VH-VL binders against q0aze0. Designs and how they scored, part 155

Target 1, 268 residues: q0aze0
Amino acid sequence: MKIILVNNRFKENTEKKAQEIAGQLSALNVEVIIDNGLDEPYAGTVDFIMVLGGDGTMLRAARRYGQRAIPVLGVNMGTVGFLSNIEINELAEYLPLILREEYSLEARMMLEVAVFQQQSLLTRVFCLNELLLRSNSPRMLSFALEISGQKLEPYRGDGLIVSTTTGSTAYSLSAGGPIADPQLDAFIVTPVASHIINKRPLVVSPEREISLHLLEEREAIIGIDGQIKMDFGAENRVLIKRAPHPLLMVNLKAKPFFTSIDRSLQRQ

## First folded at step 7 (VH-VL)

Design C21 (framework fv_ragifilimab)
Fold by ESMFold2-Fast, scan of step 7:
Structure C21 (fold): chain C 268 residues (1-268), chain A 124 residues (1-124), chain B 113 residues (1-113)
Amino acid sequence: as target 1 above (268 residues)
Amino acid sequence: QVQLVQSGAEVKKPGASVKVSCKGSGYTFTGYYMYWVRQAPGQGLEWIGVINPNSGGTTYNQKFKDRATMTVDKSISTAYMELSRLRSDDTAVYYCARVFESGSYYIDTPFDYWGQGTLVTVSS
Amino acid sequence: DIVMTQSPDSLAVSLGERATINCKSSQSVLYDSNNKNYLTWYQQKPGQPPKLLIYWASTRESGVPDRFSGSGSGTDFTLTISSLQAEDVAVYHCQQYYSTPLTFGQGTKLEIK
């Protein structure tokens, strides 16, 4: 059995804890690969991925490994989060279940994002929460949204979010989007500070292809999961599709989505 | 061991073209963006552009867009930067540099490995 | 374009003393979605390519000595060498990677007094 431990070496004590866990797993004849986020993703075959950290670390792990159809477990390291299943102090209790593969999996859709410079593919990236198109200046954007070849009336405003259902509680929520059951597959398209009254969030089939491009030259950026930032100009276009594979999230402990989000909203 | 090795120094006349190569080794060449940066004698660094070695997709600094062409040859893990219609003020050391995070663009660390540099001298 | 301005252009500091180099961007390089500053520092010795020292304004690259630190946010950034060593003599460059075109400061030459 081979496990990848994903951690953020720049967070206090995570590297030391990753080494301790690697030692424990090695003592149980498990081969461990530590991924601190700096080097290339491990290219070999693995049986399980354990993410040590908060939601940000899980988003990075999903981008790096989510398309490999390997079970991914979020282990919280002390910050409140929605993508972790167990706490670090519970790991010893659940480790025997992990090693015997006695857990359930929840499939979470991901986005495939392809950014073009004119006709050339500049980058292709996967993400778990969302793509954000936004203005990088006080001037509003004018941009085109096309859904599976259907050209919508131009958008004018600060930007647009194209979200997975998992991402419905991230930036899309802050921009007025709906809360979606993460077990549902759908794109949620949420305008950001639209200057047109009737631009509403859209919920569309995950089989659709979404494209975006600017209608006039403006300073704009594309954000992926709040982590990746790219310049976006009138010579660029982005294509968004459902990724070929969902992220397979490990459930060792019941984590009721609706009561968790309800508590979070009471705190805001 | 990651290494970027550039072609040797060039001397050109105004109006000529120069093509600088950068060979990557010790990593998956197509997994990392390649940037081109130059430095005129005694001056600061100036960005020329970036290429995705896997797709051939490019983004140029507008200052160089009309004269610079970036390409890759995946079979030999080599990137190229050609600058045409050379002027005396194009005299500089030209560097290739790799972006640390594969499949990304302007996100994590800018340049983790640099080539040794290629001096291009443009004189009458 | 984002203009990067370093100060001073040249600095002489005695061995063991603190060296401070400043970098100012013409507009913010802080991305509010991830709360990161897209600012990096390089060290360049004569005849060599630049070497990455600091990224995200304050994150030290692996293998870089603890005496190097970066600070600042938005438009004003500082590189500090807490106790200058002989091998630290170099030109230091700041760079923004917030927006294209990528831009660098003019460089600060650090010498031993």
Scores: ipSAE 0.539, ipTM 0.802, lowest interface PAE 2.6, mean pLDDT 88
Fold by OpenDDE, second read of step 8:
Structure C21 (fold): chain C 268 residues (1-268), chain A 124 residues (1-124), chain B 113 residues (1-113)
Amino acid sequence: as target 1 above (268 residues)
Amino acid sequence: QVQLVQSGAEVKKPGASVKVSCKGSGYTFTGYYMYWVRQAPGQGLEWIGVINPNSGGTTYNQKFKDRATMTVDKSISTAYMELSRLRSDDTAVYYCARVFESGSYYIDTPFDYWGQGTLVTVSS
Amino acid sequence: DIVMTQSPDSLAVSLGERATINCKSSQSVLYDSNNKNYLTWYQQKPGQPPKLLIYWASTRESGVPDRFSGSGSGTDFTLTISSLQAEDVAVYHCQQYYSTPLTFGQGTKLEIK
């Protein structure tokens, strides 16, 4: 068996723990690769991904490895979030199940975000939570939203979020978006401080495509899962689709989403 | 003031790998995309790729996608470019260069600051 | 890929005279929406990295002398040095950043006649 441990080297506690776990796994004849974010994603074949840390680390892991259809386990290390399945102190208990591949998988839809300049692709990113378009100044943006070729009325406001159902409890929630069942595949389109007070979030089929562009020469930025930031101008377009592959999240321990949502949200 | 300081000259055999470093100072390292460009002797400039020092995201020239690896250690504000399976035509001065604007898409602005260059010589 | 072609490959100009370097792109680097040309000129002296001179085809970088100017639109661009100075001896490069991959001209060597 070959396992990737994903942590953040700038979080010393996770780095230390990653080394410790790597040693333990090696003693069990498991090949271990540590991805602390310094290097490029490991290109070799692996059987399992273990994420040590919080939601941010999971988001990075999803972005780096989600398209490879590898089971991903979130191991929480004292943070509050929605993307971890077990706690670090539970790892020893569940390790035999992991090694025997005795676990369930939950498929979570990811976004495919493509950013263009004219017709040229600038970058393509897979992400688990959301794409954010926002103003880079105190001034409102004017931007066009198109869904499967249908042009909506122009948006005016601070920005817009296109989120997965997984991301519904992230920034989209803070912006007034609905909490979505993570077992549901859908886009959530949430306006950020819209000039139209009653502008409502949209729940959109994962079969559709979402396109955004500015209608005026304004400075904006796009944010992806809060970890990628890029300037966005009138010359750019962004296209959001359902990623070809979902993230396969390991479910070792039952975590009832709706019964725990209040607790999790209160701690944030 | 903004400075990009690269590692020293390298001499490599064909088939080997080389890793060039580029340390940024005088600015927020994670706020600007870092480009890599090379120049063969007496030739023009050739774009290798770009990296987001904050996220580690990369985009490569297709010509180099299978051989070039760009990384960063943002704790020391250093970018790295590794080129593997070297051949004679990889002999060049390799430059790191900063994008003109903070946070901009990496292809929508020019390069405002450059490293001093690193000569990589590939010979048998 | 957008191919950038400079002309001439080399140029000798007397001190105080005008130097003109041309750059052609295989396709337009003008974006209609903002009417900007994604074209840059660099100056490179021996043993040094390139230095940014002109961007957006005609905007001088800070600190660049007024004798340097960029003009053109679409596919044809020109770098002009109105009165050549001794310190202007260098190789000049044009670059497009309209689309990936980013591409450069082959360079033009400017010398004093």
Scores: ipSAE 0.011, ipTM 0.449, lowest interface PAE 11.2, mean pLDDT 89

Design C22 (framework fv_ragifilimab)
Fold by OpenDDE, second read of step 8:
Structure C22 (fold): chain C 268 residues (1-268), chain A 124 residues (1-124), chain B 113 residues (1-113)
Amino acid sequence: as target 1 above (268 residues)
Amino acid sequence: QVQLVQSGAEVKKPGASVKVSCKGSGYTFTGYYMYWVRQAPGQGLEWIGVINPNSGGTTYNQKFKDRATMTVDKSISTAYMELSRLRSDDTAVYYCARVFESGSYYVDTPFDYWGQGTLVTVSS
Amino acid sequence: DIVMTQSPDSLAVSLGERATINCKSSQSVLYDSNNKNYLTWYQQKPGQPPKLLIYWASTRESGVPDRFSGSGSGTDFTLTISSLQAEDVAVYHCQQYYSTPLTFGQGTKLEIK
């Protein structure tokens, strides 16, 4: 068995724990690769990904490895979030199940975000939570939203969020979006401070495509999962699709989503 | 407008180290990967490595992984490339160049902007 | 590693005539997911850094004259200057950004005949 441990090298506690766990796994004849964000994603084949840390680390892991259809386990290390399945102090208990591959998987839809210059693709990113388009100034943006070729009325506001159902409890929620069942596949399109007071969030089929572009010469930013930031201008457009592969999240123990929402949200 | 401004020419002895700087301006420094490329006199271009200015993450050409060190000071939008144990065949113009940040893959965009280059001469 | 090979190493072309530079990769640089070739052409004049001309094998960078065009797919690529101008004298480089390590051709020196 070969396992990737994903942690954040800037979080000292996770770095130390990653080394410790790596040693334990090695003693069990498990090959271990540590990804602390310093290097490019490990290119070799692996059987399991263990994420040590909070939601941010999971988002990075998903972005780096989500397309490979590898089981990904979130191991919380004292943070509050929605993307971890077990706590670090529970790892020893569940390690035998992991090694025997005795766990269930939950498929979570990811976004494929493509940023274009005119018709040319500049970059493509897979992400678990959301794409954010926002103004890079105190001024509102004017931008066009298209869904499967259907042009909506132009948006004016601070920005727009296109989120997965997983991301519904992230920035989209803060912007007034609905909380979505993570077992659903859907886009959630949430306006950010729209000048139209009654502008409602949209729940969109994962079969559709979402396109955004500015309608004026103004500086904007594309944000992805709060971790990637790109300049976005009038000659750029962004296309959002369902990623071809979902993130396969490991479910070692039951973690009822709806009964834990209030607790999790109150602590954030 | 986007600009990458590099440090001045260097003359070094074999065995020494050189550190080249590259300051970015006119764009979000942390939003674009910074690559380092060199060109020996009359030769083609050679990739040295890449750094994520936001996270500090690096990937090196295996040829240089033991001698090259890339760093950034994002507070001043500056990237650094240090090459140690210099040899005569390290004599080259060293370039910084940026690409769009993808977050996952360093190889998915071309180099759209380059520094002016820094000549490093290694001679006895 | 992907080896990039340009041909010719140098060529001289009369003003107003067509210039053709070829670049071959040791393996395909076509990405199946988006059906794009991860191939770039650069122009480099003496004492200057390379300048981006073409990316995705056939897309011109903004500001690049229409006389420059890129074509090809997979392993065989061509840079064409339809009508050579005096300011086009330079060394041209092809580069793959399909996989690491990133690699470049050896360069092609283009002069006026």
Scores: ipSAE 0.006, ipTM 0.462, lowest interface PAE 10.8, mean pLDDT 89
Fold by ESMFold2-Fast, scan of step 7:
Structure C22 (fold): chain C 268 residues (1-268), chain A 124 residues (1-124), chain B 113 residues (1-113)
Amino acid sequence: as target 1 above (268 residues)
Amino acid sequence: QVQLVQSGAEVKKPGASVKVSCKGSGYTFTGYYMYWVRQAPGQGLEWIGVINPNSGGTTYNQKFKDRATMTVDKSISTAYMELSRLRSDDTAVYYCARVFESGSYYVDTPFDYWGQGTLVTVSS
Amino acid sequence: DIVMTQSPDSLAVSLGERATINCKSSQSVLYDSNNKNYLTWYQQKPGQPPKLLIYWASTRESGVPDRFSGSGSGTDFTLTISSLQAEDVAVYHCQQYYSTPLTFGQGTKLEIK
């Protein structure tokens, strides 16, 4: 068995814990590849991916490995979040189940984001939560939104979020989007501080293609999963579609989504 | 071991073009964006542009957009930057530099590996 | 364009003493979604390309001695060398990667007294 341990090298204790866990796995005859997030993703065949950290580390792992159809387990190391299944102090308890492949998988849709500069593909990235288009100045944006070739009336406002159902509880929620069952596949399109009274969040089929471009020269940013930032100008356009493969999340421990989100909202 | 090796020094007359090469080794060439930066003698660093070596997609600094052309040859893991209509104030050391991941403006470590530099002298 | 301004232009510090170099950006390079400052410090010795020292304003690159540290957020950043060694004589550059065009400070030349 070969396992990738994904950790965040920017957290001092995470690297030490990753080395400790790698030693434990090696003692059980498991081959371990440590991914600290800086080098290129491991290109070989692996059986399992263990992500050590919070939601941010899981989002990075999903971008690097989510398209390979490999089981991914989130192991929380103190940061409260939605994407981890077990806590680090529970790992020893669950490790025998991992090694015997005694777990279920939850498929979570991902976005494929392609950014073009004029006619050339500049960037293509996958993400688990959302793409955010936003103004980088006090001036509002004017931009065009097309859904599967259907041109909507121009948007004016601070921006737009295109989210997966997993991302419905992240940035989209803060902007007034709906809470979605992560077992559903759908795009959630949420306006950010729209100046137009009739612009409402949309829930659309994951088979649709969404494109965005600016109608005026403005300072704008494309944000991916709250982690990646790209300049976005009038020469750019972005195409968003369902990624070819979902992220396969490991379920070892019952984490009921609706009761968890309900408790979280009551305590805000 | 990651290494970027650039072509040798060039002397050009005003109005000519120069093409600088940068060969990557020790990593997957198409997995990392390549940036081009120049430095005039005794001056600061100036960004020229970035290329996605997998797709050939480019973004240029507006100052260089009409004169600079960036390309890649994946078969030999080599990036090129051509600057046309040279002026004496284009005299500089030209560097290629690697950036982590394929995203053009997101990086874990910006410009982690640099080529050794190529001196381009423009004089009559 | 984001303008990067370093101070001082040159600095002379005795061996074993603290060196401090400042960098200011004309607008914030802090991305509020990930709480990271898109600010980098490079060391450049004569005849050599720049070498990465610090990224994300305060994260030291692997292999860089712990006497080098970065601090600051938003528009004001500092590179500190806690105990200057002879090998630290170089020009130090700050750079923002928050927005294109990517821009660098003018450089600070560090010399030993």
Scores: ipSAE 0.563, ipTM 0.808, lowest interface PAE 2.5, mean pLDDT 87

Design C23 (framework fv_ragifilimab)
Fold by OpenDDE, second read of step 8:
Structure C23 (fold): chain C 268 residues (1-268), chain A 124 residues (1-124), chain B 113 residues (1-113)
Amino acid sequence: as target 1 above (268 residues)
Amino acid sequence: QVQLVQSGAEVKKPGASVKVSCKGSGYTFTGYYMYWVRQAPGQGLEWIGVINPNSGGTTYNQKFKDRATMTVDKSISTAYMELSRLRSDDTAVYYCARVFESGSYYLETPFDYWGQGTLVTVSS
Amino acid sequence: DIVMTQSPDSLAVSLGERATINCKSSQSVLYDSNNKNYLTWYQQKPGQPPKLLIYWASTRESGVPDRFSGSGSGTDFTLTISSLQAEDVAVYHCQQYYSTPLTFGQGTKLEIK
């Protein structure tokens, strides 16, 4: 068995723990690769991915490895979030199940985000939570939203979020979006401080495509999962689709999503 | 728009070193791995190595590991490839190329944008 | 190292006719985890760098005409131009990005007959 441990090198506690866990796994004849974000993603075949840390680390892991159809386990290390399945102090208890592959998987839809300038692709990214388009100034944006070729009325506001159901408890929630069942596949389109006070979030079929572009010459920013940032202008457009592969999240213990929402949100 | 602009043609003697530059623009330079590939006249393409512009991490083709050095200057979004102990068979057009997808496996994506190439001629 | 071998080395095809270029890898470039072939095709015109055409063996890059298609799996791959156009004259390269070192075919020169 080969396992990738994903941690954050800027979090010393996760780095130390990764080394410790690597030692334990090695003693069990498990091959271990540590990915602390310093180097390029491991390109070899692996059987399991263990994410040590919070939601941010999981988002990075998803972006780096989500396309490979490998089980990904979130191990919380004292943070508050929605993407971890077990706590670090529970790892020893569940390790035998991991090694025996006795766990269930939950498929989570990811976004495919493509940013263009004219017809040229600037970047293509897969992400677990959301794409954010926002103003890079105190001024509102005017931008066009198109869903599967259907042009909506122009948006005016600070920005727009296109989120997965997984991402519904992230920035989209802060912007007034609905909390979505993570077992659903859907886009959540949430306006950020819309000029239209009662502009409602949209729940959109994962079969559809979402396109955004500015209607004026103004500086904006594209944000992806809060970890990737790029400038966005009038000559750019962004296309959002469902990623071709979901993230396969490991479910070792039951986590009642709806009963835990209040608890998790109160801690944030 | 995305552009990779390389330095001009070089003529070198055997045993010398050459350093080719590649400046990226129109995208987040540190967000994409930079690959180096060369092509001898009338021949196919040959991979030299890859660098992570953000971390500086590198992976070289074993064929070049003792002769090639890849570096980056993030402040000016420029990647460099230096090849030492030049031979006549190092005569080639050298290309920089970025990966197709940001955040993807550095070995698991094709090259979507290329520099215009830098001809390096090694002759006595 | 994975050796990539293209065939033929050169090909002349009449305008409007089908052009077929083959690429063979010395070992499989099919990744078991995602069932994708780590194979790409590039088009290179004289004095220009290669241009991405096909990736994952069969996915067409944006902006690439529909007449270009990629097929195959494992070790045998094919680039097909259904109806050759004048602007398609170029050298075509296959590449594996399955493992290091990344390797390319020797190239296939496509000309108009």
Scores: ipSAE 0.005, ipTM 0.458, lowest interface PAE 12.4, mean pLDDT 90
Fold by ESMFold2-Fast, scan of step 7:
Structure C23 (fold): chain C 268 residues (1-268), chain A 124 residues (1-124), chain B 113 residues (1-113)
Amino acid sequence: as target 1 above (268 residues)
Amino acid sequence: QVQLVQSGAEVKKPGASVKVSCKGSGYTFTGYYMYWVRQAPGQGLEWIGVINPNSGGTTYNQKFKDRATMTVDKSISTAYMELSRLRSDDTAVYYCARVFESGSYYLETPFDYWGQGTLVTVSS
Amino acid sequence: DIVMTQSPDSLAVSLGERATINCKSSQSVLYDSNNKNYLTWYQQKPGQPPKLLIYWASTRESGVPDRFSGSGSGTDFTLTISSLQAEDVAVYHCQQYYSTPLTFGQGTKLEIK
């Protein structure tokens, strides 16, 4: 068995804990590769991925490894989030189940985001939560939204979010989008402070292709999972599709989505 | 071990073109964006552009857009920056540099590895 | 374009003393979604390419001595060398990677007093 330990080297002591866990796994005849998030992703065959950190570390792990159809377990190191399944102090308890493959998997859809400068592909990234198009200045944006070749009436406002169902509780929620069961596959398209009366969030098939471009020269940003930031101008176009593979999240411990989100909403 | 090796010094006449190469080794060449930056003698650093070595997609500093061309040859893990219609004020050391984080967009990360630099002298 | 301004242009500090270099951006380089400052510091010795010291305004690159530290947020940033060593003589550059075109400060030359 070969396991990748993904950790965040920007956090104190995470590399030390990763080494400690690697030693424990090695004693059980498990081959361990440590990935600190900044070097190249491990290119070899891997049986399991263990992510040591919070939701941010899981989002990076999904970007690096999510398309490889390998089980990914989120192990929380501090702040409890939506994407981790167990706590670091519970790892020893659950490790025998991991090694015997006694767990269930939840498939979570991902976005494939391709950004073009004119007709040239600038970048292609995968993400678990959302793409945000927003203004980077006090001026509102004017932009075109096309869904599977259908051109909608132009949008005017601060921006737009294209989210997975997993991302429905992230920025899309703050912008007025619906809470979606993360087991559903769908794109959620949520306007940000639209100046057009009655622009509503859309829930569309994950098989659709979504494209965005600016109709006026403005300073805008594309944000990916709240982590990646890209400049976006009138010469740019973004193409959003369902990623070829979902993220396969390991479920060792019951984590009730609906009661968790209900409590969060009561406190907001 | 990561290494970026650039081509040797060039001396050009005004109006000529120069093509600088940057060969990457010790990493997956197509996994990291490549920056091009120049530095005139005794002056500060100036960004020329960035290329995605996997797709060949580019973003240029507007000041260089009409004269600079960035390309890659994936078969030999080499990036190129060609600057045309050279002027005397193009005299500088030209650097290639790799972004810090694999698979990240270039505005997400700083430069971690730099080539040794290529001095381009433009004189009549 | 985001303009990066360093101060001072040149600084002489005695061995073992603290050196402080400032960097100001003409607009904020803080991204509110991830709460990160897109600001980095490089060290450049004569005849050599720049070497990464600090990224995300305050994160020290692996292998960089702990006497180097970065601080600041938004538009005002500082590089501090707490106990200057002879090998620290170099030109220091700040850079923003918040927006294109990527821009650098003019550089600060650090010398031994």
Scores: ipSAE 0.568, ipTM 0.811, lowest interface PAE 2.1, mean pLDDT 89

Design C24 (framework fv_ragifilimab)
Fold by ESMFold2-Fast, scan of step 7:
Structure C24 (fold): chain C 268 residues (1-268), chain A 124 residues (1-124), chain B 113 residues (1-113)
Amino acid sequence: as target 1 above (268 residues)
Amino acid sequence: QVQLVQSGAEVKKPGASVKVSCKGSGYTFTGYYMYWVRQAPGQGLEWIGVINPNSGGTTYNQKFKDRATMTVDKSISTAYMELSRLRSDDTAVYYCARVFESGSYYLDYPFDYWGQGTLVTVSS
Amino acid sequence: DIVMTQSPDSLAVSLGERATINCKSSQSVLYDSNNKNYLTWYQQKPGQPPKLLIYWASTRESGVPDRFSGSGSGTDFTLTISSLQAEDVAVYHCQQYYSTPLTFGQGTKLEIK
């Protein structure tokens, strides 16, 4: 068995724990690949991915490995998170179940984001939560939104979010989007501070293609999962569609989504 | 281990074109964005553009957009930067540099490896 | 365009003393979603390409001596060399990678007194 351990090497305790866990797995005849995020993704075949850290580390793992149809387990290192399934102090208890493949998988849709410069593909990224288009200055944006070739009336405002259902509780929620059941597949399209007062969040089929481009030159950025930042100008176009494969999240322990989010929102 | 090796020094007349090469070794060439930066003698660094070696997609500094062309030959792990209509103020050392994971992490990381530089002298 | 301004243009510091180089950006290079400053410091010795020292304003690159440190946030940044060594004679450049065009400061030449 071969496992990738994904960690954040800039957090002192996480790097130490990754090395400790790698040693424990090697003692059980498991081959371990450490991915601390700075090198290119491991290109070989692996059986399992273990993410050590918070939601941010899971988002990075999903971008790097989510399209490979490999089980991914989130192991929390002490902060509260929504994408981890077990705590680090529970890992020893659950390791035998992992090695025997005694767990269920939950499929979470992902976005495929393609950014073009003129007619050339500049970059293609996958993400678990959302793409954010926003102004990088106090000036509002004017931009065009197309959904499956249907051209909507121009948008004016600070930006737009295109989110998965998993991302419905992230940036889209803060911008006024709905809370969505992560078991559903859908795009949630949420305006950010629209100047046009009747622009509402949209919930659309995950089979649709969404495209965005600026109608006038502005300083704007594309944000991916709140981690990657790309500049975006009038010469750029972005195409968003459902990624070919969902992220396969390991479920070893029940996590009640609705009661968890309800308690979180009541304390706001 | 990781190396970026550039072509040798060039002397050109005003109005000519120059094409600088940068060969990557010791890593997966298509896995990292390639940037081009220049430095005039005794002056600061100036960004020319970036290319995705996997797709060939480019972003140029507007100052160079009408004269610079960046390309890649994946079969030999080599990137090229061609600058046309050369002027005397184009005299500079031209560097290639790589950035983390092409196709996924645009502007996410700084330049981690640099080529040795190619001196281009433009004089009559 | 984000304009990067370094100060001073040159300085001379005695061996073992602290060297301080400043860098200002014309607009914030802090990305609020991930709380990272997209600011780097490079060291360049004569006849050599720049070498990465510090990124995300304060993260030291692997293999860089711990006497080098970066600090600051938003628009004001500092590179500090706590105990200057002879091999530290170089030109130091700050750079933002928050937005294209990528821009560099004019450089600071560090000499030993």
Scores: ipSAE 0.199, ipTM 0.696, lowest interface PAE 5.3, mean pLDDT 87

